VHH binders against Dopamine receptor-interacting protein 1 (Dorip1). Designs and how they scored, part 1

Scores and structures below are computed, not measured.

Target 1, 310 residues: Dopamine receptor-interacting protein 1 (Dorip1), of Mus musculus (Mouse) (q4kl13)
Amino acid sequence: MKTLFEEIKASIKNNYNQDRSFWRPVLPWGGVFTIKAGRKAVSCTPLYVEIRLKNTCTIDGFLMLLYVILNENESFPRELSLHFGREFVDCFLYLMDTYSFTTVKLLWIWDKMEKQQYKSEVHKASLVIDLFGNEHDNFTKNLENLMSTIQGSYCSNWHCPTRVQEDQQRTISINPPQEIPHGNLIRLAVDELFCSKIELCEERGCGGLREFSQRVFCHGAPPFVVLNMQHWKPEDLAYVPYYLDLSDHKYLLEGATLFNKEEHHYSAAFQIDGHWMHYDGLRNVNLILLNKPPEFLLLSSLVYIRATEK
Below, numbering starts at 1 at the first letter of every chain, in headers, positions and changes, except where a header shows other numbers; antibody chains aren't numbered by Kabat.
F, E and O are the ipSAE of ESMFold2-Fast, ESMFold2 and OpenDDE, as the mean of both directions, binder to target and target to binder. V2 is 0.75 times the mean of E and O plus 0.25 times the DockQ between their complexes.
[cut] marks letters that were taken out.
Atom coordinates printed by the task and the answers are left out, and those that the model quotes come from them; centres of patches stay.

## First folded at step 1 (VHH)

Design f01 (framework vhh_8fcz_2)
Fold by ESMFold2-Fast, scan of step 1:
Structure f01 (fold): chain B 310 residues (1-310), chain A 119 residues (1-119)
Amino acid sequence: as target 1 above (310 residues)
Amino acid sequence: QVQLVESGGGLVQPGGSLRLSCAASGFTFSSYSMNWVRQPPGKGLEWVSGISSSGSYITYADSVEGRFTIIRDNDKKMVYLQMTSLKTEDTAVYYCARDRYSSGWFDYEGQGTQVTVSS
């Protein structure tokens, strides 16, 4: 009767402040899609009669996060449509709202991924699609046109052979600071990437100072950003900033994807109606209402949404 | 030599119970997630249940949730499927399958054990 999101919000209200597992599987890991027999080809045997999805945890957390953001922010569907296309956004919402989970994953795979990004083969009349790998290749890399940035720099040494340079990056990757700084390590690492700075020129034999301008988005400030967390130790992830300033735009924390190294498995944490949820497509109960913000000790990615200006 | 050996199948009446066992050898059992899959007569393979390498994550197909329980014992290198409230639709050959990354990609399956639910 109600959409999936309306049911989720009702479940949160009914189980508020109880730290309970309250939901049956939502976006369960993997998927099987059975193709209904068509009456068209009397002489042709289909190569496969079903589609089987594997290793979908590389996209599942992000698909859930997109669904939440689309429902919680009134302007977001319009803004996202400028980058994903209106038909994609409308279809995505319809499929999620009608519990068509395997089909929504196929929508991502066929509409947003290139054929070379995943393995597919026919085995025993099943088309097997395997998304084994990482979140960057299967999800974030497909957002390069949304998230690309550029930073200019110039060297103080008049004779520097690379006096004026530009550094273009297609995605946003955050590494821990090299020094032991004071304060929030993630905020400091983000500022190091985006803010203007002056450093010793690394050109051999130069000896000049290189001034870097502020890093800016190539196609304007995106409605959301994904920060890829690289080479962080669990102890350094204790304090995740709830807001970030990126190129003079304020972004608010919406959620995160989490990586379990032992299981080689991704899960996600995000807010719905102001309450933190943990999502894991592989668990018996996929959504768990949390009584406090999650510990981000196994961070893979942080997802922020652009706030209203000033 | 990797081996998975299923046992515990048989004939049971609707509403009955069976416990399937799978004995693993020839690999580091605690490093692989384990799954049960089944093949009903005249149909393709259906995934039934999965359990992570540590046992911390468990999932079930909608058709068996609340009726089946998957358990593993890493010390004994065993995985089990406790089946209750069996239905005629549960009639199938049941296979134990290993999966390195909890991915649903089964790189090795056993010989299978027949479960027949009939009055």
Scores: ipSAE 0.000, ipTM 0.113, lowest interface PAE 20.0, mean pLDDT 79

Design f02 (framework vhh_8fcz_2)
Fold by ESMFold2-Fast, scan of step 1:
Parts: C-alpha cells; structure tokens; sequence
Structure f02 (fold): chain B 310 residues (1-310), chain A 121 residues (1-121)
C-alpha cells in the first residue's frame, strides 16, 4: 500500500545509506510504455507500438512531492480528492505504490494537462511525448483552484475611484522585496503578500491611505502550498524559512524544486531535519544529501505542507 | 465505467445505405479518438475507420474508402458511420471502439456490444 513512500522516507532519513540497488525508489526521467491490443484481437497495424516520454523533469519533482504529501496525513488523500478527483488520487497512489512510473506520468498528462501544452509526434514507430517547458504550465497551473487567495482593501479617501477593491490571485508568487535588510528575505516577501497592512493608495491623485485585510484562501487552507519563486537571484536565496504562517495557518517546509540553467533541467529537494535531500531523476538512483546548493541550481519553487497540530 | 452503445444496424440490399450511431459515456469523449471496427461471419475483427478528438485526422480502410464517412459530435458524445453503396462483403457486426489516445491510432482501449449489418438480396 505505502511501500514506495516508506522507501522514500527511509532514503531521506538515512543520508549515510550507500547501498546501490538496481531498483529505484524514485521516478526516473522520461519513460517508455509498451502499447498492447485491447480486449479483442484487432486486425490493425498501429502507426506506433510504444510511447516514449521526454523532458518529464517539468513534472517529475512535483509528482514525487505529491506522493510524499499524500502519505503525510490520513486526511490528505480525502482533501486532495475534492480537488483532483477520487479516481485520480486512488489511481495515482496505486501506480506509485506499484512502481508504475511511466503510467503515472501518462495519468498526469492525459488527466491533468491540455493537449496544446505538450508536443507529440510519431518517430520510428514510437509516439514521442515531449514535456519541454516550465513547471507552471505542466504542473502548478492545475493547482490554481486549490491555492487561490483573495485580499480586500479600502481607501480612506471618500473620492477614491477604486475605494473598495479585492485582489484575487490564482497562484502564490513570491517576488524579492524592493528594499531589504540583510537576511530573512523569503519571510519578508511572504508577509508582504499575506499580512494586513496600510499603505498610500496607488490610485493616481488619490492621496488616501489604503487598508488591506489579511489575504485568505478562497477554498479553505490547502493541505500544501507551492510558492512560485519569481525574479529571485541566487544571492537573494540565502535563507529559506522552516515554517510560514499563511492566513492563520502554520505550514512546514516540505521541499523545493530546483532549476539548472545550463542543462535546462528541473530537479527537486526534500527538507528533512534541517537537511536538503536532492532528487534528480536524470542522475541519482536515490536521494542525495545536498550540503550546499551549487550556484547553477536556482530555487524554482518552495513547497510547504499544512501543520496538522499547533 | 466506459460505456459504448451502438445502434442503426439492420438488413439492407446491395447498393443500399445505413447510418450507425454510437453513444459514449463514462469518459471525456472529446479527449479521445474513436474508431469503427467490424467482424464478418467466421473472421476476425477488421478496422474500418478512425477519427481524431477534433476531427482533424480521419482515416479509412482501403475496402471502404469513398463509400463510408465517419463523423463525431462532441457536444452529443456521439460517433456515426454513414455507409453507402453497401456490398455483401460489408456484412458484419459493427463495433464502436474508444482509442487509447487523442488520435484514432490503435490499439483500441474499449469496444461496445455491436450492431449487426446484413447486406443481402
């Protein structure tokens, strides 16, 4: 039932396990699926006999994170079934638990992605599906309804043309603050987005003070959140907070996705007991301790999981 | 879960016409290619025609090209096979078959219960 999750957690906890097994407890890059006939014998020669997946790194890290998240709390599969659908969640868990990695990627592609989001062509009797692109289009866009937020505000100026307004965001995007004291930059950026505040009204010629309420989740606090790291430089990412308070809910750092500019390749990392454990489907057979992020690896996103107890 | 229900078969004379219908349910119809396959008496299944999810790609077996037309209606979740200039060789049980992908290329994921077409004088 939870065999793959148990192996993943064991790999994360035992950073000194140097045993090299031929069986991988993590999703490999890409994949090959052999096509079989339907229930009846059909007198038909298909244009292709297999499906080959390319550039799946845009979804691989998030599929690994989703599997870990679904196993962190007994209520999470039920909560996420309300968003993804019960059949998807049940099938996803079954496929992950049975090491059916190419099939789980095809499940994501066909159930959650739109046809125009990926390239496909027949080459040498194989249907090649290419997921080259970015994590948002291929994965996190699907989370918009789960993570949408709204913030109200009102201006003190009776003549303000936009006196009462609301700002609904479909994703949680974190930008570096304009003027920053040294350290703690990510927490400051998150607080700027979520916390109540009073600022000068931006409406031209208004001159009033605008009071912003605390930003809240439109559909209740999700089991996890993905913070899209927008426009950060490596120098700005020196400190990643272990926990965040989002709309009166405590979230704990679960992991991150990383981007290698030189290789145009995404990887992921899990945060366990103050250690970053690196996942790279293209290279490693297991999770590897990451003592210091190399300069060529940028934080693409941070993943936080809702605390079950205060 | 996936259900395909064929109708419209019957007895016709050579040179006649029939329209077969297939009502689909239990899946997102507009995401998959659809096919018609047939089984003549005493023979295996033979692929007849296929249509992609958006009708952008349509293919026919050599034996029926120019005589049959496959059509889909995504709003009604229906696929049709318009048959004209029927021959005795077209006598078969006709099945509607769901493709595994958005294109109509096989192998086929599911087929329906079938509808009998008999071409005889």
Amino acid sequence: as target 1 above (310 residues)
Amino acid sequence: QVQLVESGGGLVQPGGSLRLSCAASGFTFSDYGMNWVRQPPGKGLEWVSGISWNSGSITYADSVEGRFTIIRDNDKKMVYLQMTSLKTEDTAVYYCAKGLYYDSSGPFDYEGQGTQVTVSS
Scores: ipSAE 0.000, ipTM 0.094, lowest interface PAE 22.6, mean pLDDT 75

Design f03 (framework vhh_8fcz_2)
Fold by ESMFold2-Fast, scan of step 1:
Parts: sequence; C-alpha cells; structure tokens
Structure f03 (fold): chain B 310 residues (1-310), chain A 120 residues (1-120)
Amino acid sequence: as target 1 above (310 residues)
Amino acid sequence: QVQLVESGGGLVQPGGSLRLSCAASGFTFSTYGMNWVRQPPGKGLEWVSGINSGGSSTTYADSVEGRFTIIRDNDKKMVYLQMTSLKTEDTAVYYCARELWSGYRPFDYEGQGTQVTVSS
C-alpha cells in the first residue's frame, strides 16, 4: 500500500509542467468522527454518538506541513520524538498514512492543545469541537519546548535590581524593522532577535547599559522552526530568504502559512522535492502547483527546516 | 551545483531593444517557474517578470507590462527576456531566478548578472 506521501510524489510526477494539477484530498476542512459502539455501549443511550470538528484551518496547514517535514529527512522523526514523545510521532505518521484525517486532528487537539484553547459542547448527540481563532494559539505555541530559546543580559549598573536577566521564549516572533535600511527585512528582523546587542537599561531609574548575549536554543537546534510573522505588510515581503542563520545553524525555506482576513481562513504553501504547492482545505482542490504567490493573502508564518551538515 | 548564467546585456539608447538570456544547469529546469529581477544603481532588487514551469502563463511588473516579454525553452534549459521601448529607468543589473515562492528575490543566481544601461 502506498503511503500518502508516496501518492503525493506520484501525483506531482504525473502532473508536472501543467498549469493546474489536482491531487486527492489530504486534510479537508473540519471533520466528522463516528463513535463505533460495541455491545456494552448500546446497553444505554450514550451522551453523544459522533464528534464534529469546525474551523480547523487554524491547524490544518501546519499538520500538512509537519507531515511533509517528517518525510524530508529520516532523522527528523527521531529528533522530534525527543520533544513530543515517540508515541505521538509514530501515531501521527500512521494516521496521516492511513488517511485518518479527523483522527489526526483529534490527536493534535487532545494531546497538544489545552482544553481552554477550544470550545466543546454536546449538541443533538454530537460532541462539537470548534477551533476558531488563530494559528499561533492553536498550533505554534503548542510545540512543547521544540523552539525554546534563551537570551541572557547584564546591566553595567551594580545597583540595578535586575542586573542579570534571562529571557526565555517558547516561540519565535519577528517584527519588521522600524528603520528602512537597505537589504533584506526578514533577515534583519531575525538578526535583531538573535544577535548580541547593547542598549540603555529600561529599568526605572537605572541609567545603566545592558548587554544582551546571542539568543540560543535551549534544547539544541530543532529540526524545523516556525517564524510567527507579526505586523508585516505585503510591501515588506518583497524578499523571503532561501536560508537563515539561526544561532550558528543553517535553515532552509520549507513553506509558509497564509491568512485570508475576509474569510478568516488559513492556507499553506510548501515544497516537495523542489515543487511548490498550495494547500487549501476549504477548496475542491487540496493541492495545486504554484507558478507565483497567491494574491490577497498575508503571510502568517514562515517555516524553515534545518540544513544537513556537509 | 545549481547554476544560472545571464547574458545579453549592453548599452542601448532610449526606445531601443535588447534580449537577455539565462542558461540553467544543475537541476530539473522544466519543473520550476523562472523569474527576472533587476537591481538599479544604488537601489534594492525589483521583480520584473515570471513564467510558469510549462511556459503557458506569464506575469509582469506594472512598470514593464506591454514592453517586456518573458519566454522559456525547456529543451534548451533557457529563459529569455525580450525588452522593447527601453527607458533610462530600466538601467540595472538583471538576474534570472529560480522560483521557490521566495518573494521577488532570486533564489539562485551566478555572479553579477548582466548589465543593461539605457542612455543617450
């Protein structure tokens, strides 16, 4: 039996060099899971007989991206297992490969999200789970300690109450630089976050100089990173770098998530063997070969994968 | 290993024409969209034109629409930019770029590109 990834590669090969190529559904919007009742379960009326998922676009693009990333390098499933647990990674790949799409979303919801992040209610014998919101809350912040970074700082004023500090972040968020220097704005924003610097200490009444060290990964360089794009306008995105240097580790552009504000809908773009595809679970088409970036969409996130050594 | 080599630039008078060529090697050319981008003196990169992997769809920047034509030959692994009605504002170093949904900047380009100077 072919895995989902093998089917995707075969579809790309069969449809390459065409204006439009359509592949079978990989992660449809929403989902319905019917509870299989055994003999014991029908001895009384159950509270609900099915689970209905709504507004899952906040995780769908990332789940597809995660599946692609885990198939890019055989070391990545092992590395991700150190952060997520082997049972999660094995189960995720199995469910994707067997086209168990509603179940893979439930795996994410129940294993990685906190109950307060989503609405759930029983209505007419259905458990309804609604993931309306944003990608950062529903996916990116739930990546455990995968992308955790720490930056130390030290104030020159011996009387500073916060003389030695550590700033730990679980996610990576980048903002456009306030100045318009000549050059790549995304690379500059990343460097501002990760590089060492010296600034006036912001503690009330301090007046000292604060030295910030280079920001480093707490648990080693992850197999991939998600850059949350904050306050970027389309005009700021004229150049998306092919590679980034993050704390002395080289990362290569793998994909992006896109946000349509009018529909409150997320889609994704990613590469497989150098072929770029657009994914949108609401359309009748799950994957389409890209010849240019989609119109009228704002970048929500950039996804980079760690480069192999040598 | 991936290489893109631009040629065909030169000095031309306003209203003139030039054809730029780009030779690709080290990858499966027929599966990638291709772009032309330029860098005017003292300015950043500006996207000029794009063509899909099969050559059936093209796009152009507003500043060159109707004056420039992008074409490709997958058998020869070449992409071309036919430029007509050239203006002084078209003076720039021109680069060809492999499309990797990387905005308007070239993903790969070799050396300095090809210089186009439009001057009387």
Scores: ipSAE 0.000, ipTM 0.102, lowest interface PAE 20.3, mean pLDDT 77

Design f04 (framework vhh_8fcz_2; at its last look DockQ between E and O 0.07; V2 from the best seeds 0.00; counts 0 for: pae E 17.8 > 2, placed apart)
Fold by ESMFold2-Fast, scan of step 1:
Structure f04 (fold): chain B 310 residues (1-310), chain A 118 residues (1-118)
Amino acid sequence: as target 1 above (310 residues)
Amino acid sequence: QVQLVESGGGLVQPGGSLRLSCAASGFTFDDYAMNWVRQPPGKGLEWVSGISGSGGRTTYADSVEGRFTIIRDNDKKMVYLQMTSLKTEDTAVYYCAKSHYGSRLDYEGQGTQVTVSS
């Protein structure tokens, strides 16, 4: 049930060293799935003999992180079955445990993606499925109902035209605060989004004070959250908080997805024993310890898991 | 303030060639992979080709591999798509697009129309 997770942890625990590459069973970029089709006479031969997956980096890191999350706490498979479906979760775990990586990607594509989100066509006797694009369309959009939040506010001015408001968001998007350089920028940006606050009402001519309630999850605190990071720099990976308090729940850093803007390529990093371990499906070598923030990798997403209550 | 201006499209016979150009401004050009995407009549967007910021790596959709070549000139802030052995299926509006991690590929303008017919 947790063979892939155990092997990843064992390779890091037993061979941890800042200057070493580590073996890991990880999803490779792309994939090929061979179809065994019967031959039939009379104009019914298949148009393709295999399925080829391309540009799967938009989902590969998240599939790895989802597997780790599902193995982190005994309640998470049950909780995530309420969102993904029990059959999906059972099948996903089975495929990951058996290293059936191309099939697990096909499970995600066919069960969780909408047909218009990917291109598929027959080329040279192969059905080619191309996932070129971004992580949101191909993966995190599926999490909108799991991670949706709502924040209420009210203005002290009785005559304010927008006196009572609700702000519902389907994704958790984190933008850097304007131009204040210090190591707490991500925590401050998250707190700005989630925490209660009072500020001058922005309605022109109002002059009232607007009180914002704490932002809360619409469907209860999810077992994990994905923070979509926008306009952050590679150096910011060094300042990622190890924990966040979101709507009275403590969340612990599990990992990140990273974007190489020069290559249009996504990779991921696992947070293990306080260190970033880099996963890249295009690499010929296994897991790499990140000794410093990589110059060409932008922070794309942060993944946090809900802590067990005190 | 990102601006991408495509040009070079036109009408061509099957088997013919065209070279598309894209002039970029408003961002640090060398820092971003550039892509060509196309929209055939009545269909959604299709990714065609990509080139890394340095120009050292290129990628292609299987349908155009061996027929199209993507090139960039960082000094001129230009990206090009050299198209050969054109097919009727290549008929589309072509857009150049800047890669961005937090959003979909950025593209602007009307693109450039490529029509392959006899």
Scores: ipSAE 0.000, ipTM 0.391, lowest interface PAE 12.8, mean pLDDT 78
Fold by OpenDDE, look of step 2:
Structure f04 (fold): chain B 310 residues (1-310), chain A 118 residues (1-118)
Amino acid sequence: as target 1 above (310 residues)
Amino acid sequence: QVQLVESGGGLVQPGGSLRLSCAASGFTFDDYAMNWVRQPPGKGLEWVSGISGSGGRTTYADSVEGRFTIIRDNDKKMVYLQMTSLKTEDTAVYYCAKSHYGSRLDYEGQGTQVTVSS
């Protein structure tokens, strides 16, 4: 089995058209950059965003991606407003347009961590926020409601005492399996969670077949999905799917958060116009085109964006 | 902790036979249905067969019905998959998976490679 980096190198050299799997790039954020995607270019004036990250974390990467998504898809602001609140979304866009990235980060944490709906463009409240160490966990926790899913199951045995069941999950948790040589582990894990399945009913003495329905989002399909990959080993991440089929929607890989174990900081990878960019706010050259696998970086999270077409 | 260890894979010719084994530990074995799943090269996970906790009921995917037989030994905490009339399409990594009542299958093993080739 090839190492992740070897696979990445190979993928760059070989246009693997057959497997819509992507070798995980490490993407950075920052600098003056015109945000264009294969969809709709950012329509804000100016058509570029200058981002200077004071620190690098998973939140930073997410917020940048969120901005891009909101500007590329007219429907996304409305959809997100249902979950995050209209005022928050509007303020978020405004602050990003004014290059107030740190303020955006604080706003995000304040609004979501306090379970309050932001109602003003001027946030005057003081908040003690840990932006280091556990920021990723805190960020992920704030997505629990948005990412909640439910799955029903039905047993074929009429006498089964638990004939009809429902399994609700607050988050999408994908744990790495035991060391499995070869295969798209992420895809398998996602499929296991979301796809329908028939198995023998586990109820003692039942003997029926239990049919699991397709897992669905409780609050509708979110505009994006973030996968926490913290428990995954680098070698287990040899293949990253280009897309995920979740419920009735397709999500496309658009970004990743990377962690440097040696330097102990995060960076971001994101796709623009079919190209992967790496942003590291702690580097002098903080935005670069990824033409090779990043070295000495671990995948921390993956960001998939809902496709406009089903 | 649930542990599943698969074995018995190998290279066989089409039409050949192979017996897979799975050793289970870390749970009350006979309370759970056990399954075999497989992952063909470049494809997703495919369910192959299941057996009830007591062993009284078995089920198979259409693709393997009549060719594969799932058996379990609750005393030894083992589940087996007897494969006959193997086809090239049966080439895959095979995993045993524990059923969860009201939840998805749990496969924790490393799998065993089955290769059917002339």
Scores: ipSAE 0.009, ipTM 0.215, lowest interface PAE 9.0, mean pLDDT 68
Fold by ESMFold2, look of step 2:
Parts: C-alpha cells; sequence; structure tokens
Structure f04 (fold): chain B 310 residues (1-310), chain A 118 residues (1-118)
C-alpha cells in the first residue's frame, strides 16, 4: 500500500532537526541474489547458484536519484517510459517499492548496460558481477536518448572545406571556462554549450566566421538532466546554481553525486520536499537528513529536474 | 553585463573615409582582444579586423587590409575602425565584438550602418 517514497517522507517528520535520521537501510552497497530452481527444474542445474554484486556505488546513488525523480511529478513515469521503456519503469518502481534492492541493480545491469561495460566471472558457484569503475560509464551513458542534443553551425566562407557541421551529443559534458572570472562558472559553461554564438572559423586558412545555432534536445526537454562534473575542481565550484535555463526550459537543482578519490567511492545528496538528504550505501545509516545543504567540494555530477511551467 | 555601443556610421561616396567607434563597458576592457565584424545586406557575418588587448598586434581580413586601421584606447575603453578608400562592397552593418574563450566572439550592440553609394 505504502511506497518506499511515502515511508521516507513520513520518516522525515519524525526527526526534530537532528544531523541524521533513523531509516531502514535503502539500496545497500553490493548485494546477493539467490537463484531458486522451481520443482520442475531439478533436472536442470544452473552454472551458478547465486549472483554477487560488488562495487555497486557506481550506480547506487543514481538509482536512488532516479527513484526520487520518478516520484517528483505524476507525469514523469510516463515521460521517462518513452525513453527507457514502460516495462523498465514499471519494474524499477515495483522493485524499489518492494525493497528488492539487489534485483533492481540487476535490472539496471541487464536492461541498460552492455556486457562489455562490466566484468563478470563464475567463482565457486557464484556469478560475481563487478561494477568497479566510473559512475558515468555505468549509469549516465546508459540513459538512452534522454539527453540527446544537436547543434548545427556553418561558416560564412563559401569555400570552407567544412562549411556546414552538425554536432550530436548523448550526454551533457561541460568544462570550466579557461578564463576564470569570479561568478557563476557553471552557468557560463552551460551557455557555451547551448547558446547560439559566433566564432572565428578554426579551419586552417579559412578566415570566415562560424555561426552556431542554439543547441536543442532531440526528443524534447527531458524530465531531468545530468551534468558530468568530474573535471571540475573545488576552486571552480564557488557557486552551484539552484536553477539552469536549458533550451528555453527552467531546470531546478535536484541533487548531486559525490566522489571520494581516496576511497574510490561514490555517494549522493538530493532533496525531498525541500529537505536535503545524504545517501551512502556503505554506511549502516545510509540515508541521513541533513540540517543544511551539502558542500559540493567532491562533486561528480549535478542533477537538475525540469520545473513545472504554467 | 557586457555592453558594446557602436557609432559613427553613415552614407559616404566610394573612395571616401569614415571612422567607426565602439564604447565598451561591463568587463575588464584591457584584458580582451577586440574585433570588428560586419554584415552586408542579405549576407552572413564577416570578420573585418582584430586588435590585441594591449594594442600591440592587429589583424585584418584580406578584403580590407591596407584600407582599414583598427585602433584602441584603453584609457577611454574605446575601439575604433578607421576606414579609407571605401568601396560599395563595404556597405554593411558593422559590429564591435569582444573576444572570449577560444575563438568565440561576443557582440551585443545594435551595430552601425555604413552605406557606400554614389
Amino acid sequence: as target 1 above (310 residues)
Amino acid sequence: QVQLVESGGGLVQPGGSLRLSCAASGFTFDDYAMNWVRQPPGKGLEWVSGISGSGGRTTYADSVEGRFTIIRDNDKKMVYLQMTSLKTEDTAVYYCAKSHYGSRLDYEGQGTQVTVSS
């Protein structure tokens, strides 16, 4: 009857400004899935009897964020189903709401990741799946065509060898501006990627001006976007904007993923009803209510959701 | 907010001279190269000339080299384009542009119309 999301929201109300809240463990790091043979399958023995997941922190924070996003707006499950498939979205929500956390990770691995993106090996009758690596390879790059964009440009020189160009991207990658004015560097980098602009043509010997059109989403403005921030240093992050204007749509900061280089470990922070939460699948208390917004010094990703427009 | 305000355009005879001005504000003027670009009637934008932040280097499009001179005054935050030996092909709206990261040019003014006709 009650969804996991409803239980989390109810638990928030039972905490009186503590730095952490008491929660059931949600989406613990790793996992074990036991393969159960049916009574009719006694003559057919599988190659392994369980699946063991390790180093799942490269997907755990984003799976938690995806769950929160799908519950933010009644239309988002339908909209995201157009990109991810109705069966995936329905199964994902069902598995999260029934606390089938190892199974939801397997859903992601088998439905959204390609075999070459992870290592697996049978060891002592266990299939071991190792998700060690990069959060963007294991999650962000597998968001189908959700964040696909296109930008065209042309050079004013009719003899330019590359007079017309088209750039398509499936993810949103921004880099810190080389000029480092104090201010909103993230906004500047987003505008550099999305806004129309004019530049000197870089084709050798051309001398023309290259005009770039506005970058647009190939399949409409998505319910959420992920900005890959792994190349940004703490000094670049003096200001993290709480909203962005992307292709004529307003997006609001929903959360972030964080990366601890020494531990090679990811965690996440996000908002539920305006309350900041911290999620870390390795901790016994792995979902904690924060008394202030998190520091973004170890930023791996920023996640923005599309605002409801009137 | 970066602001670039162009002025000094007008109607001139072929072979004549004209001096365009650009007043700049909202950024550290001395740190940026400045450019003139133009848009002839019914055509796309064309780069005309550029000058380094210090003023020590100038560059020109082949079509205007020897006829146009770009000048900056960092004390007054001004860029000028001295045009001589004007041709009907120089007819365009002229814009002042600030160089940005890489090859990006930022222009926000309304431009100034130069018309060369008999």
Scores: ipSAE 0.000, ipTM 0.240, lowest interface PAE 17.8, mean pLDDT 81
ESMFold2 (binder alone), look of step 2: mean pLDDT 86; pTM 0.875

Design f05 (framework vhh_8fcz_2)
Fold by ESMFold2-Fast, scan of step 1:
Structure f05 (fold): chain B 310 residues (1-310), chain A 121 residues (1-121)
Amino acid sequence: as target 1 above (310 residues)
Amino acid sequence: QVQLVESGGGLVQPGGSLRLSCAASGFTFSNYYMNWVRQPPGKGLEWVSGISTGGDITTYADSVEGRFTIIRDNDKKMVYLQMTSLKTEDTAVYYCARGPKYSYGYRFDVEGQGTQVTVSS
C-alpha cells in the first residue's frame, strides 16, 4: 500500500510524462463524513447523520504542504511536536497515511481552530462546517509560536524618546514595494526585515543613527517558515528565490499558496525537483505543471523548509 | 462575483422527462468539476451526478444511473442535467455545485439558489 507522499510523487511523475490518469488521489476540497448509524437519539437534540465541510481551501494547501514537510526529514515530526503537540502530529500523519482526508480536516478544525473562527449549522440532517475566510485566521495563526521573531534597535541620540526598541513579530509578512520588475525583490524584502542595518532615526527631530540587530527566532530556527506575501504578483515563478538565509539559517523553497480573488479560492504549488506543480482541490485531476501563474492567480504565501546541512 | 444559476425545474408526471440548466459566471468554468445535488422534502442533501472539466468523464448516484445524463458546454459556461423516467422519489430542490467528487462522497465550494422539481400525478 503506498503512502500519500508516495502517491503525490507518482502523480507528479505521471503528469510530467503525459500519463494523465483522470482519477488520482490528492487531498480534495471540502469533505463529507458519514456518522455511523446505530444509536437512536433519546432527547430533543437535533439529529444529523453526516458532517459536510465547505470552503476548506483556506487550509487544504497548507495541510498538503505540512504532510510533505513532515516526510522530508525524520527530525521534523519531533521538532513540530514541540509546537503542535505530539498527539496532533502522530494523528495527523496517521490520518494522511490512511487517506482519511475529511477526518484530518476535522482534526485541524477541532484541535487547532477556535469555534468562533468557523461557522457551523445543522441543516436537513447534516452538520455543515464552513471555513470561509483567509489562510492566516484558519491556518497560519497557529504557526505564531513556531515563527515568532524579535529584533532590537538602539538610537545613538541620548535624547531620543524611543532610544531602545524591541520589535517582536508573530508572523513573517512580506509586502514588497511596487518596483520595476527585477529578479531579487523578494530577497531584498526579506533582507530588509531580517538583516542588521544602520538607518537615520525616524523620530521627529531626533537626527540620530539607529542600529538594528539581526532579527532572530524567539524559539529557535523552525523546521519551516511561511512568508505571507499579501497577494504579491511575480511576473514568473522563477523570480521566487530557491533559498533564503533567515537569521543565519538556510531555508529551501518547498512551495506556495495562491489566491484567486475573483473566485475567492485558494490553491497551492509545490516545488519538486525544480518544477512548480499546481494543486487545486476543486479539480478532479491531479498535480499539473505550472511555471507562470495567470494574471488573476496571486501569490498568497511562500513556504520554505530548513536546510539539513548533510 | 462567483454565481451559479439553476433553471428548468417544474411539475412533471411520473415517467416523464425534464432538463435542468445551470449558468456559471465569475470564474473560469472550464477549470472546475461540476455537480448536481438535490434535497428532497424533509431530508438531507443527496449527491446526484458529476462531470469532469472536459466533459468526458461522468459519474452518477446509483439511484439515478441509467435515467439521468449530465452534460457540460464550456464555451457557454453551462452544465445540464437531462432527467428521464422520473419517479416520485426524484422530487427535490436541485442545486448546481462547483467542486470535485471524491470516490464515495461529494465536495462543493459554490452552490446555486436551486430549482424545484416535483414529480406527481
Scores: ipSAE 0.000, ipTM 0.118, lowest interface PAE 19.5, mean pLDDT 75

Design f06 (framework vhh_8fcz_2)
Fold by ESMFold2-Fast, scan of step 1:
Structure f06 (fold): chain B 310 residues (1-310), chain A 121 residues (1-121)
Amino acid sequence: as target 1 above (310 residues)
Amino acid sequence: QVQLVESGGGLVQPGGSLRLSCAASGFTFSSHAMNWVRQPPGKGLEWVSGISYSGSSTTYADSVEGRFTIIRDNDKKMVYLQMTSLKTEDTAVYYCATEWLGSYYPHMDVEGQGTQVTVSS
């Protein structure tokens, strides 16, 4: 059942690409789904004989990461079904195990995305679904209900117009700190967002001290988090932490999504047995061991999974 | 009904060349990625090569990269596999396949008769 994951591990062991016995071992960019004779669009849409997907790199890396995560431990499918739904997880695993990559993308589109989030039109007897855009709109935004956090703050000045505040965020976005001497930049940026702190109140004419509580998850700690990396430069990406403490819960690094500005293309990298394995639906049919940080690939997001009890 | 008909196989010596053809019908050929897969004697199916719907992007298995070239002609509804520097390990029945032909439950149905390639002295 875990054939793709086993092949990924075999690639690490051999430290090179290998021939595969079946159609492509990793998700390709795009996809085409042929509709059986007799199927047709309902209501005002013209008849079409196939569904064609384009610009799917906005979700491809996350679908690959989800598959890797689900295969890391036998308990993870049950844990993640609390977020995605059991029927979704069961169907997703079946489709990935059988190399049904276009269908797994359609499962995401139909089950998790809203119709207004993507363009669809009939062209040359094909229903064309275009996922051009960004990872947040097409994947990460759909996690808002479980990824939301809240941080309280209280100003010492009773006359402060914003004395008691709550900052609720629907997604986790990490910006680089303004002034950092060296190293461990991502951990410092995450701690700045999540940890309790005391600072001067920034309200006009206030002059009080504002105490911030630790940022907590609104719906409990999710089994899976995506950190949206904002305004990071290639020079800032030398080191990614293996673990993070988020609201008193330990999270372990599973992977990252990467962005190529020149090509407007997303790819991904997975943490497998302490190694970075690169995935790119346009270029590689196998995962490739990364011996060094890739050039010209910006860190778009980091994916962490909550540590299970020992 | 979707039909894929392979041809062009035969007996060739090591180091030789051969061109396989696949004639497609029953679907919108110009909107589908196409692949070549092979089955060596007594072994399972192996993916060999793929080509995008427009022909602008190609991919190859490591064992054939630099030796094989996949090409398509959308007007003729044909996909081709140009094989050079053939090795005995290339001996197999070769099938063409659309990448995502099918249903909600995909099957590894290489239903065509395929074309036999034998590389020996």
Scores: ipSAE 0.000, ipTM 0.116, lowest interface PAE 19.6, mean pLDDT 73

